# VHH binders against Daf-12-interacting protein 1 (din-1), part 5

Target 1, 171 residues: Daf-12-interacting protein 1 (din-1), of Caenorhabditis elegans (g5egk6r2213to2383)
Amino acid sequence: QRWFYKHFPMVWTGRLALKSTEAMINLHLINGSETFLNDVLGRQVTEENPRRDSVKILQRLRLDNGQVEHIYRILTNPEYACCLALSSVNNIENLKENDTNLKSHFIDYLINKKIAGISSLGEVETKFKSARVHVFAPGEIVNRYLSELATSLHDYLQNTDTRYLLIVFTN

## First folded at step 1 (VHH)

Design r5 (framework vhh_7sr4_2)
Fold by ESMFold2-Fast, scan of step 1:
Parts: structure tokens; sequence; C-alpha cells
Structure r5 (fold): chain B 171 residues (1-171), chain A 123 residues (1-123)
């Protein structure tokens, strides 16, 4: 539905990677600082200021070990950007494969293991080398966050059975 | 003035079902998280279930799979459907209403409480 694109414009497109598996995603900013996000990801592809083309999951955060307060601190960090990640619609030739990869190798994987993905920007020397990226699948924490912050979006995602991840960038 | 009025309690045999209702007035119901708590004599109140303004639910470990919380914003009412009732579910059940700070994912702070309704599970 076009309602989503009107309210949450796409701010970035690129690869989400976990080990040998990749999926193309679009990021839609739903909360936080667009300026911070652009500083982290890059606005334009130039030789001097290259735009990041991928987010790589390198570590895991357990969600079942009682660290709910730690996870809430990640979601409420004062310098952050919270994005909805959807399967990229820019490549129609591989759309089915891409959607399947996002579902089976990322969303279901994170849910079944009861984990969130963690990425670090320290792999490439940047202004925000201490910045962290957390990748959350739908579940208790994400549903609670969206129900309080973005009720209309949460209703939309549930009603459309949309496959998504919540990707949070923090300083 | 804020009012929370519970109904639907009573006596039921083990394995039976009850549906509790809590009718709210005096505030904008759709902006509030709603919860059900229970208290057995000699114990502090224990979380049974809660539901955020956006509809996200949380359940106490002892009732997961047996109880369902829901809300109807058009009727300003929160419900607790209680199935497969056990003697251990015998308690006074309290309705509660509270708000969270927008943009901060925290436990609801329950400022308003009902008078309670007795649920007794016994042969």
Amino acid sequence: as target 1 above (171 residues)
Amino acid sequence: EVKLVESGGGLVQPGGSLRLSCAASGFTFSDYAMGWYRQTPGKQRDLVADITSGGYTKYGDSVKGRFTISRDNTKNTVYLQMNSLKPEDTAVYYCAAGQTIFGVVTEPEYDYWGQGTQVTVSS
C-alpha cells in the first residue's frame, strides 16, 4: 500500500549480510536523526565521502537472557536512527529470491535463535567508528517498541503481514 | 473523574472458563495501557496480563496459553478471557490503567486501579 511510502520515505538501499547469505533491503526512517543516519551511511557515493553499500551482521545479542533493560537502552539512545528494513523492490528479476532470503535466512533465523544481530562500523574507518547497528526481527521487544512509538505503522505491518526487520543505528 | 469497574468474576469449577471485563471512564481510553493483576491473601499483586495503547500484549508465566487479554477502544473496555482455570488461579483480579512516555519503551506506570473482582476456582 502507498500509505507506507508517503509517510516513511526510503532513505537508503543496500545489502544486509549474515555470513554467506545476503539480501537487498530498503531502509525507511521511522524515528530518530536523519542527519546522524546520513553521517553513518553516507549521503552520496563519492571518492572522498563514499556511501556505505552494506550492513554486515558480525555478532549476536541474546534476547532470552533477561537483559530487557539493556535492549530498551539501545532503542531509546538519544543519538540514534531507527529504520524499518524491507525487501528491496528495485530489482524485480530477483525479487522472489531476495524476499525468500530475507524471510528464511534473516527474519526466521533471528526469531528461532532468540537473538538480535549486531554490526560494527569499525570495519571501515569512519567519523563514527564507535557507532553500533542492531538488527531486530519481529517479536516481543520490537512489537512493544512499535506499539508505543508508531501505532499506525505497527497496525499497518500486522494487517499486511509485511516481512520486516527493525534496524537501529546508535552512536 | 477516573473510574475502572470490573465485572465477570465468580465461582467456576476446575477446567472452566470466565471472561472478565473492565469498563473505563474519565480519561481517553485509547491513550492508556491497560492491565490485569491478581492478588492472593498474604501476597503482593502479580501481573496476569497487560496490553499497550497500540495493542501489544504481555502475560505472566503462569497464565500464558490459557488467558487472553484484549481491548475494545469503541467501548472503553479491556477484557480477560480465562480458559482452563485451575484452583491456583483463585484470587481477586484488579484492572489497572497507566501511560508510558512516548518514544521510551518502558513498563506502563499504573496510576489507576479498580476495586477488584473475586475469581474462585473450586469444586
Scores: ipSAE 0.000, ipTM 0.196, lowest interface PAE 13.8, mean pLDDT 78

Design r6 (framework vhh_7sr4_2)
Fold by ESMFold2-Fast, scan of step 1:
Structure r6 (fold): chain B 171 residues (1-171), chain A 125 residues (1-125)
Amino acid sequence: as target 1 above (171 residues)
Amino acid sequence: EVKLVESGGGLVQPGGSLRLSCAASGSIFSSYAMGWYRQTPGKQRDLVADISSGGSTKYGDSVKGRFTISRDNTKNTVYLQMNSLKPEDTAVYYCAKEAPYSSGWYLDSEGMDVWGQGTQVTVSS
């Protein structure tokens, strides 16, 4: 499993092909904690050694202060969600084939952990719509060529406690 | 409460044309993608066509080149122009709105949260 070992890297990157456009986009998986999130989002980042790779990735999203506040609130509040997808890519709809079974399992996992309900995820998505920043269940962003990613995300969620996972799409 | 009302279905001869309309009421805004799906007895619903909030379209393989989806955001209406109709196009046609958690992304029938009641299209001699 190249992405979710026992020694899961704090940042993983890869490239995905869009089905109808042949364009390549970058996929970044960022695993962290509240203190790591402060550093990554620049909210109390000090001059002493911020996590540069994660900072570079999130800077590509060109977020304003309101968007950063919403992301911070989502990831530090257990009522919302452990997983958040962020995108600077205009045409990501071709990546998605709805995986109803994985999505259902992810939602059931969130309910069981009491982190976020489906209505909470929907409300957050609505707030980010105009900014090209979206909230997704992991299963919502996979297609037939990403079935291994879907399985790995499902396994990761079942084997973690309350860590957050950021999924970031960039050009 | 959001509701979708379809119209324009009916009986038509092979080679004929029909135009379906779907009028949206309630809080539907130009920010949501809309789609047309069809279902024959004993089968699952299949994508006919969808249109994003920005006007980008996608068609099912069996209708490409014959059907055209369009929208009029001032009237909160989505249309399906069906040309060169074949007996195989006989089905109940459903209008649908995308779910908020999947807005702007690739849509299938499970990404839709509001459905119309359906309108029957029959193509026969």
Scores: ipSAE 0.000, ipTM 0.110, lowest interface PAE 16.5, mean pLDDT 60

Design r7 (framework vhh_7sr4_2)
Fold by ESMFold2-Fast, scan of step 1:
Structure r7 (fold): chain B 171 residues (1-171), chain A 125 residues (1-125)
Amino acid sequence: as target 1 above (171 residues)
Amino acid sequence: EVKLVESGGGLVQPGGSLRLSCAASGFTFSTYDMGWYRQTPGKQRDLVADITSGGSTKYGDSVKGRFTISRDNTKNTVYLQMNSLKPEDTAVYYCAADYTEVYEYSDSEYTYDYWGQGTQVTVSS
C-alpha cells in the first residue's frame, strides 16, 4: 500500500455513511477530524516515518487551507456517504454485492474514457486480473479531483501491470 | 505483537552477492504485502522491492535485473537475493509489512506499517 500511496499522490480517508447509518461512522474521523486531518495533511508523510498504531497513512499532497476545509467538510457530512474499501481481488467481477455500483461506475468510466486503452468489459477483466481494489466514496471532492485520479490511473496502467485498482465514482 | 527480524547482511566486494531474510511473527503473514527498503545515513528510505500477498513483485529501477524478492508463506519469511552488488547498494536494509484488507466497509485508511531493525549491507573493495 505504501508503494501505491507513493505513486498515486492522493488522500485516503475512513468510512462515513448517510445520516440514516450514523452508527457506521468512524469516531476516529469525527473526533478531531479537522485538526487531525490538518496535522496529517500539513506534515510530509514519508516512508521513513512508519507507525505501528492505528494512524492514517496518507500520501500527503500540498493542499491549501481551502482544500483541506473542503475535504474535512466532505468527511464530516454523512449525506455524502464517504466510504473506503480496500480489497485484494484477482477478478473485479468477484466484488461483493455491496460494491456492485462501484464496479459498474468504474467499468463504465474506463470504457467511455478509454483509460489505458480499455474499450470493453473483457479488457478490464484481463488488465485487472491480479489487481488490488481501492474504493473512493462519492462526493464533491471525488468529482473535483476526478481528472487527476484518472490521469494517475492511466499513467500507472500504461507503465506497468497494475498491482492496484482505483474505483472512482463518476456522475 | 508484530516482529520482523532481518538477517544476512554483511561486507562484500563489488560484483558479489548476498541473500537477506526477514522472519515475521505476530500477524497472518500470508495476508500482508512485504517489502525491502534501504536507507543511507541522512537520506530517506527508498523502496528496493516489494511482493504482494498474491506474489506480484515490483523493483526499484536501480536494482531491477540484479535483485529478486520472494516469499515463503509456510515459513513466514521474505527474502531478497542481491546479485552484482555495487558500492551504491551500501545501505541499511529494512524489512516492512503492509496490511491488505478485504472488507466492504472499513477504515482502510489505517495501514499497520511494521519495520524490522535493519541489517547493514556494505559493498566495498
Scores: ipSAE 0.000, ipTM 0.113, lowest interface PAE 17.1, mean pLDDT 54

Design r8 (framework vhh_7sr4_2)
Fold by ESMFold2-Fast, scan of step 1:
Structure r8 (fold): chain B 171 residues (1-171), chain A 125 residues (1-125)
Amino acid sequence: as target 1 above (171 residues)
Amino acid sequence: EVKLVESGGGLVQPGGSLRLSCAASGSIFSINDMGWYRQTPGKQRDLVADISSGGSTKYGDSVKGRFTISRDNTKNTVYLQMNSLKPEDTAVYYCAARSTYYLGSDFYPSEYDYWGQGTQVTVSS
């Protein structure tokens, strides 16, 4: 865990929502533009820089062989931010319940339905930029992407049996 | 999880107009596309019109230029304005909604998650 937090510091914490279900997550930027991500989500550094408090999955993308090129375009977009989403350890009364919710209602849901989650974050005046959000569960596509990005990160996630989602923000 | 309720169907003369409405309730935040399909006895459901959450529209070739689909996000309602109605427009009209995005969608009925019970439109003299 110490190696991971040293190389991929937490950039945002908030709620991930799907229907009536929520889980608290931490986002760790692993690739792409930190500046773009901060413009979309905000920084929790000053009172002048408010933060979005949630990302809501509103739509789904079917993961089949016919859409592989489209999915890789999302993951390799030059104006993007790719984050690892982990169960949050902050401000939670029951960490185990949150971990279970993330696993059963998000990770397993996406895997069992063979879909990715989609969200759209609207522009908010001068405060936040708009973005399209894609939420991926562990699987062949994510494993291939991570192995190409950094073998050490991929090995770490496999060896630790970490429950995660890959969340990608694009313009 | 989502309930769709249609209204506005009925009997109309050729050349007349009719406006269908479909109100969505329940988990409406999960809806991407809303649309209208029609079916005559013994045939499959055919696309009439579809509108995305962002306002992009798709029309069936037989209705293009005569029908207009629109959406009111404050009322969670989709509308179908039908003008210049013909006898061949006689069918049961179904409201449909989907949460799933499909790259290269052909707008097949199987791509939709939620369906209304249907409303009869009859065009005859």
Scores: ipSAE 0.000, ipTM 0.138, lowest interface PAE 15.7, mean pLDDT 80

Design r9 (framework vhh_7sr4_2)
Fold by ESMFold2-Fast, scan of step 1:
Structure r9 (fold): chain B 171 residues (1-171), chain A 124 residues (1-124)
Amino acid sequence: as target 1 above (171 residues)
Amino acid sequence: EVKLVESGGGLVQPGGSLRLSCAASGFTVSSNYMGWYRQTPGKQRDLVADITSGGSTKYGDSVKGRFTISRDNTKNTVYLQMNSLKPEDTAVYYCATGYEDYLPIYSEQDFDYWGQGTQVTVSS
């Protein structure tokens, strides 16, 4: 599946899958450094790297001020935070305790449906070894759109060279 | 693996010209954000020029009108044409890649996205 906006791959507007009967989903893909991801996740505690740097990066996406503000609020709102780290199956540090179940379901889905050509845990590690993917969305939304998300991520990661990826769900 | 290799740097007199090249492997330059950055000792890396997959370009204020970024899709290479060079342009020039219209905060762990750099010296 192709991304609709080639000039703005951080914005995916429309149906995740052509066969989906669900409402359209807004999927924002944000490529960044590990420092950016750690700042967004709230792991940084130093004065040298305040969270305002994340806003500058969001502005660099050439989004309008309203979109920047909206995405920033979502990234910093714990009610919308559901973090999945795919660069390592054992990367529990990037997950809230309550989000571990969603990661397990996502991995099981990839293996069971052979998404991304994955049929075992070792293949998950091989496929995503260099890509760190963090999903910020309510758990209910992730569960509801799990198959479409897996397929879109598979298509995107097969056709791009990415190391750090934030995915933000918006209405 | 993403790999960027810069070339074309050297010593040039004020008013001269140089063309830098960034040869890419492991990805396609026509479908990715590409940028040229420069760094002088003791300073942070500054944007020189960038180009999106759509062809939109942006230039640093100090180089606008003198430098031109372009890409050759058949050679998977990005170029920086530098005209009317000044001593203030002396720096190590780096090629970088990322998503369209997005540039990450650079740390030591992110330097895999960067080339090795090429030295440009403008001096008589």
Scores: ipSAE 0.000, ipTM 0.119, lowest interface PAE 14.5, mean pLDDT 57

Design s1 (framework vhh_sonelokimab_d1)
Fold by ESMFold2-Fast, scan of step 1:
Structure s1 (fold): chain B 171 residues (1-171), chain A 124 residues (1-124)
Amino acid sequence: as target 1 above (171 residues)
Amino acid sequence: DVQLVESGGGLVQPGGSLRLSCAASGRTFSSYAVGWFRQAPGKEREFIGAISWSGGSTYYAVSEKGRFTISRDNSKNTLYLQMNSLRPEDTAVYYCAADSYYEVLEDESEYDYWGQGTLVTVSS
């Protein structure tokens, strides 16, 4: 398969800022490089003493088409947030349909492996029911959902020890 | 290294209540998710409930929800299990356990540190 786009988690270590009474959010959409993501993940994974905020690869999945996919878990303090970061610098709108198909295909593989199930609006259930799982495609799909996600994320950060299980598509 | 010590076990009559404590020493256990397990004679160890490192989230085995309450006091490095409406079938050795990674709360193999247990006997 030709899987040229990578969805990646971003760990945001400050509280989400709501800039208006209309619940508008001000999230920094950043197109992180694989090098940056690998540096963040590698640093946390090689840390000898575990932290309450940590990121690691939970599982490497070998898909039936021979491709390898990763499942990451992000643990964070209630005062911090984890989100997907995207940049508007590139023409992301042309990737929407292809990435939607990619998401659906990958979720079917995870369900068949009994790792994840689809619950609602890109939210995915896993065997770790206490984990919050979100799967998003870039572009308008992510941007349309971000306001809803930010409100939910803010509530979780105040009320729970939020755990994020993110599905990452890799080569 | 974290050491866990349970206390508060004993003989109680059916319908009674009991509060178990689990004290941690060494590293502060505020960095750990912690849980309660029990083991009756001749049976496998059974999950009761767990609480996240901050105390903001609790997870209970379906059979125990409503009668048992788990809580923690990170300033005292102590975990508690409040048990109400006790029944003879609650007779078991109760263990506390700490998990460095909050992965699967009901899987005993994911817990890194264990106490030695405290016996609870529910009998007339």
Scores: ipSAE 0.000, ipTM 0.124, lowest interface PAE 14.6, mean pLDDT 51

Design s10 (framework vhh_sonelokimab_d1)
Fold by ESMFold2-Fast, scan of step 1:
Structure s10 (fold): chain B 171 residues (1-171), chain A 127 residues (1-127)
Amino acid sequence: as target 1 above (171 residues)
Amino acid sequence: DVQLVESGGGLVQPGGSLRLSCAASGFTFDDYAVGWFRQAPGKEREFIGAISWSGGSTYYAVSEKGRFTISRDNSKNTLYLQMNSLRPEDTAVYYCAKDLGYSYGDIEYLEYGMDYWGQGTLVTVSS
């Protein structure tokens, strides 16, 4: 986990969406800075086996092989678009875990950035009945983030009524 | 269980060439990025380079680009390091290493996430 800590959690997670040609669902890095996103997205490495690399990434989250395959099949199924968003937030004051409007901010982001092909509130309402938001506290140890991420993915798998999972890593 | 066995080291004159091999066993070789490290006496272990699971991508430490070439043969579970234009400062014990299982497609990160399981092979470059 030391190299993961050194390179920030959002970089390895974002790779599933940015470099996988087989994934139907994009994992987006949510940041208030276009410069930061451009620096991350400017990495030009071609993915050789997007399926196996995606499975390996999910396995890092301490999921068993059956759960990894089930989540991967959900993520790559054209019938069921799911948005897994990862955010680096410079000021958590604008997006708080205990804020009752956090879900609204997430939905607005999805529309404005056309995440998972969504371009209107109507599409969010018809496609996604509800959304889950998981926010990681600033200064937490990276290993704790992985455990919490695994819990969020387990919760998502158990609840097919929700197709959104927002994962926020703060500075 | 997991085992990496390096071979091919020896004494070579400056300007010479040498090919190192690393035989892997105890894991699914085709599933992991693998690479090479070296360590000279009294110095820290230095990353040389890595190769992706399929062999389609390679990443080298800047100082080794152009002289060293990493390749792999998945049918033989073997990793190779071709070393050309050897210099006295290349004298070191060379180790092969396996990815910890954190594949994210950017093999340059493997410099920080690899473990070695080999015994090493000594390369001495001198007249």
Scores: ipSAE 0.000, ipTM 0.120, lowest interface PAE 17.1, mean pLDDT 55

Design s11 (framework vhh_sonelokimab_d1)
Fold by ESMFold2-Fast, scan of step 1:
Structure s11 (fold): chain B 171 residues (1-171), chain A 127 residues (1-127)
Amino acid sequence: as target 1 above (171 residues)
Amino acid sequence: DVQLVESGGGLVQPGGSLRLSCAASGRTFSTYAVGWFRQAPGKEREFIGAITWSGGSTYYAVSEKGRFTISRDNSKNTLYLQMNSLRPEDTAVYYCAADHTFYGLSYSESPEDYDYWGQGTLVTVSS
């Protein structure tokens, strides 16, 4: 299933939503384009821009030159399929960087639970070899919903050539 | 909107230590990622280190190799740079800088990416 957002130079390729009694984690899948990335990395956009939410999130990521080049290579190379999953965040003051913690916990969780045929560290490493996962959520939310995040991310990776995934917690 | 003022610079002998402070006067300091840069006479500004808005992640220039430590106290609107094992080549004007990074996932080593700058504080390492 595919969605077209008429003002983005990107195609929405799917949406995942994880729910609990306390929180909901929304994952939105966006297939990037060269024009969008050039706008994000080279230009400041105002609050009135139709693409403001996605552009503001990516502009707030102060990526090093290697990370920028890697994302650019993935989004502009026709040999790779890629997607970005992002959503708005209501409580910016409570956000914490969790990308390193999430990957570590995914590796441990996937091996111990043998999720979707994963039975060894080598299999997990192969699935995550070229994927970069960035998570913006309060640490306690990531830790509490880690199993649901790990399962959904693994299921997504089984069914796509995802190279870059940005996950933003939203209420 | 934030304004930054550095302090703590001065003369120190080789092998000594200094702690620099950067005081912010705006309401928004706790939502900014902040960094330290330095500039020696006749050279361009170079990156020293950065810290995310929450203090959860710190990033350092490879050349500093654990001699410098960056920290922040959002309750006091203050950024710190602890400098140890100082060398004559550390002599420079030190600047603090802030950007609009609200998510704090990464950092920038480029001075052009920072919106607000202090006026600088001079550190001289000499016997």
Scores: ipSAE 0.000, ipTM 0.121, lowest interface PAE 15.2, mean pLDDT 54

Design s12 (framework vhh_sonelokimab_d1)
Fold by ESMFold2-Fast, scan of step 1:
Structure s12 (fold): chain B 171 residues (1-171), chain A 129 residues (1-129)
Amino acid sequence: as target 1 above (171 residues)
Amino acid sequence: DVQLVESGGGLVQPGGSLRLSCAASGRTFSSYAVGWFRQAPGKEREFIGAISWSGGSTYYAVSEKGRFTISRDNSKNTLYLQMNSLRPEDTAVYYCAADSGLYYSGSYLYTEPEDYDYWGQGTLVTVSS
């Protein structure tokens, strides 16, 4: 629906990668610092603006080892940037395949293994700041976070059966 | 990019012990999580255990039995599987495998064959009298 795009602006589009698999995603900021996110990824305003074009998952974090409260503090920190990642397609030809890749190779994979994805983005001179990236699939932690911080968004996602990831950028 | 070569397999009597080695070539072995799998005749490839790149984390399919222990020596680019109290049902070809992904402290170690990028040729372990 229109109110989602109105209240949660798209801040970035690019590739999310895990091993040999990739999916095109849009990031919608739902909590935290847009300024920090722009410093990390670049601002998507014009073609000339410099920006990162991909985030690659390089590490995995166990979610069944009692780190829930630590992770929740990361998700709620206003100095960080917490984003909703939705399937993005450049054309109709790729629509079904990209959505299927996001679900089967990222969402289901993270859920079945009980893990979160971890990435590290290096500093590029004065162009981009470095950041740690946490990638979460729907589950206990994400459901708690959305139900407490963004109840209307949580209801929207449930009612529309939307495929998503939660991606948080930290320093 | 890593190549893996298993050794130490052979015939062993029930109740015996055996240590398998997996020698890795290349300069990046110390950055990989590595694991052991086995495949018995007519069965699917089965996970045994995995160890993180630093050796700080281990995960076992049969951890409650305590019969198998995985370890590594990054200075020698070698992975080990210590097998104790061997039984006829442990008869299988044993494979070492490496995942190119970096692991965070407390990170998950994968248990599925498709999660591993590099595989050795395998070494046969036969447990019989």
Scores: ipSAE 0.005, ipTM 0.274, lowest interface PAE 10.6, mean pLDDT 80

Design s2 (framework vhh_sonelokimab_d1)
Fold by ESMFold2-Fast, scan of step 1:
Structure s2 (fold): chain B 171 residues (1-171), chain A 127 residues (1-127)
Amino acid sequence: as target 1 above (171 residues)
Amino acid sequence: DVQLVESGGGLVQPGGSLRLSCAASGFTFSDYAVGWFRQAPGKEREFIGAISGSGGSTYYAVSEKGRFTISRDNSKNTLYLQMNSLRPEDTAVYYCAAGLTYYSDYEELDSYEYDYWGQGTLVTVSS
């Protein structure tokens, strides 16, 4: 149903990269600051408004070594931007391949290694603010977060079997 | 093709010094943390140390701190291990590895954290 797009409009589209693999994603803001996110990534309203076209995972964060409280503080901070990342629907001919890449090379990779992806986005003078990026696959901490703070979204994702990542932008 | 090629191994006397190099090709070297591991005959592979993609952070196994120095030259796509005050116990095959990094726990990284591995270079410390 259209409930999701009404409550969580798309705020950005671009590439997510990990090693040699890329997937095209759409970001939907679910908690935090849209203004901060726009300062970091750029706006998707006109061609005159520049935006970043990619986020590349460069580092890992272990999820099995006591980082849970730190992660939860990142997910819940209203000055940050917590986004749902979904496979982009803009490339109809490649939609199945893109969705498969998102699952196999990102979601399953992060789950199987018990890690989150980390990136750093540098400052681009007069265009974009710097940010740190955390990329989380479905798992214990994400399920806890969604079940406590976004129960309707959690139910929607479960009922539709949607493949997703949580991507959080921090300063 | 992605390759890591170690060089500089050989026979060295106890108390001597040796510098190993690892030449990387086929990927963007500066995007990856790189590290050194070694495996002595009949023993498990052990972590020596790692350096972040930018070179701004280095992490060493406690037992090697002060004797070994890791550095990188991103303009040459090369990783280095400077080994000083070598002991017979340092005899091993030395491997370079490249992969995604952790913000913490570099000292505890095992081989599954690295995506690319070299074939190794033998270092023998003997009289």
Scores: ipSAE 0.013, ipTM 0.249, lowest interface PAE 8.4, mean pLDDT 80

Design s3 (framework vhh_sonelokimab_d1)
Fold by ESMFold2-Fast, scan of step 1:
Structure s3 (fold): chain B 171 residues (1-171), chain A 125 residues (1-125)
Amino acid sequence: as target 1 above (171 residues)
Amino acid sequence: DVQLVESGGGLVQPGGSLRLSCAASGRTFSEYAVGWFRQAPGKEREFIGAISWSGDSTYYAVSEKGRFTISRDNSKNTLYLQMNSLRPEDTAVYYCAARPGSWYLEYTEDEYDYWGQGTLVTVSS
């Protein structure tokens, strides 16, 4: 069990209530190192599959077999991957067209709603310079609940000191 | 098994500060994730925040944003809640709670196995 914490210093499994809906979705936040995120995001065929190994570790959490299989499907599907590079300007990742463009919408939401007094891109980078977030979700979840997802991510990052997140959404 | 006893509650003025303590008995406090909950009269119990077994990770409810800080001292088997800028609506019985296996944090009361008896905090002029 110390072995699990050694590889994954923080994992959050819980529920996220979306403000504008009656629906609740399950949310899995994994705080890790940069190397852990890069291994998960590899998307290459290798002798060792880091996603398969990560799933084995996730099976040690209080997740049923159906949730593990669903998370595995999300992690292995390139259509579901998004990156929110909130660490610095030099680390802004160019999202691919098929990555739902969540980062652009998240930043626009923060600026347009003046969340936490943020009114410009420079203020976003200053406020969130220490966080890199990768979101895995079906495109329809991201697009349908974009503003609520942006608010929840902002609230989580404001309430916890974290540098690297892998976020997986399940129903 | 662990037993939890809260202390530090009392009457405090609006805008004041208060530090609650939760003393754990039992040899393995450092193997538990712990959190704080509160319950105001006639209302449901609500989550305040949680801290991992090592103290390296914390998670707070947005309703307590920026005013409350959770910490722990494993050498003293003690959990703390520092409360600042207190408001009348913070009046409640405050509970500490523990669960084994801190690889992830929980905010649902049903996920916690061990509970203290609670300490009353009254914020009033």
Scores: ipSAE 0.000, ipTM 0.117, lowest interface PAE 15.9, mean pLDDT 62

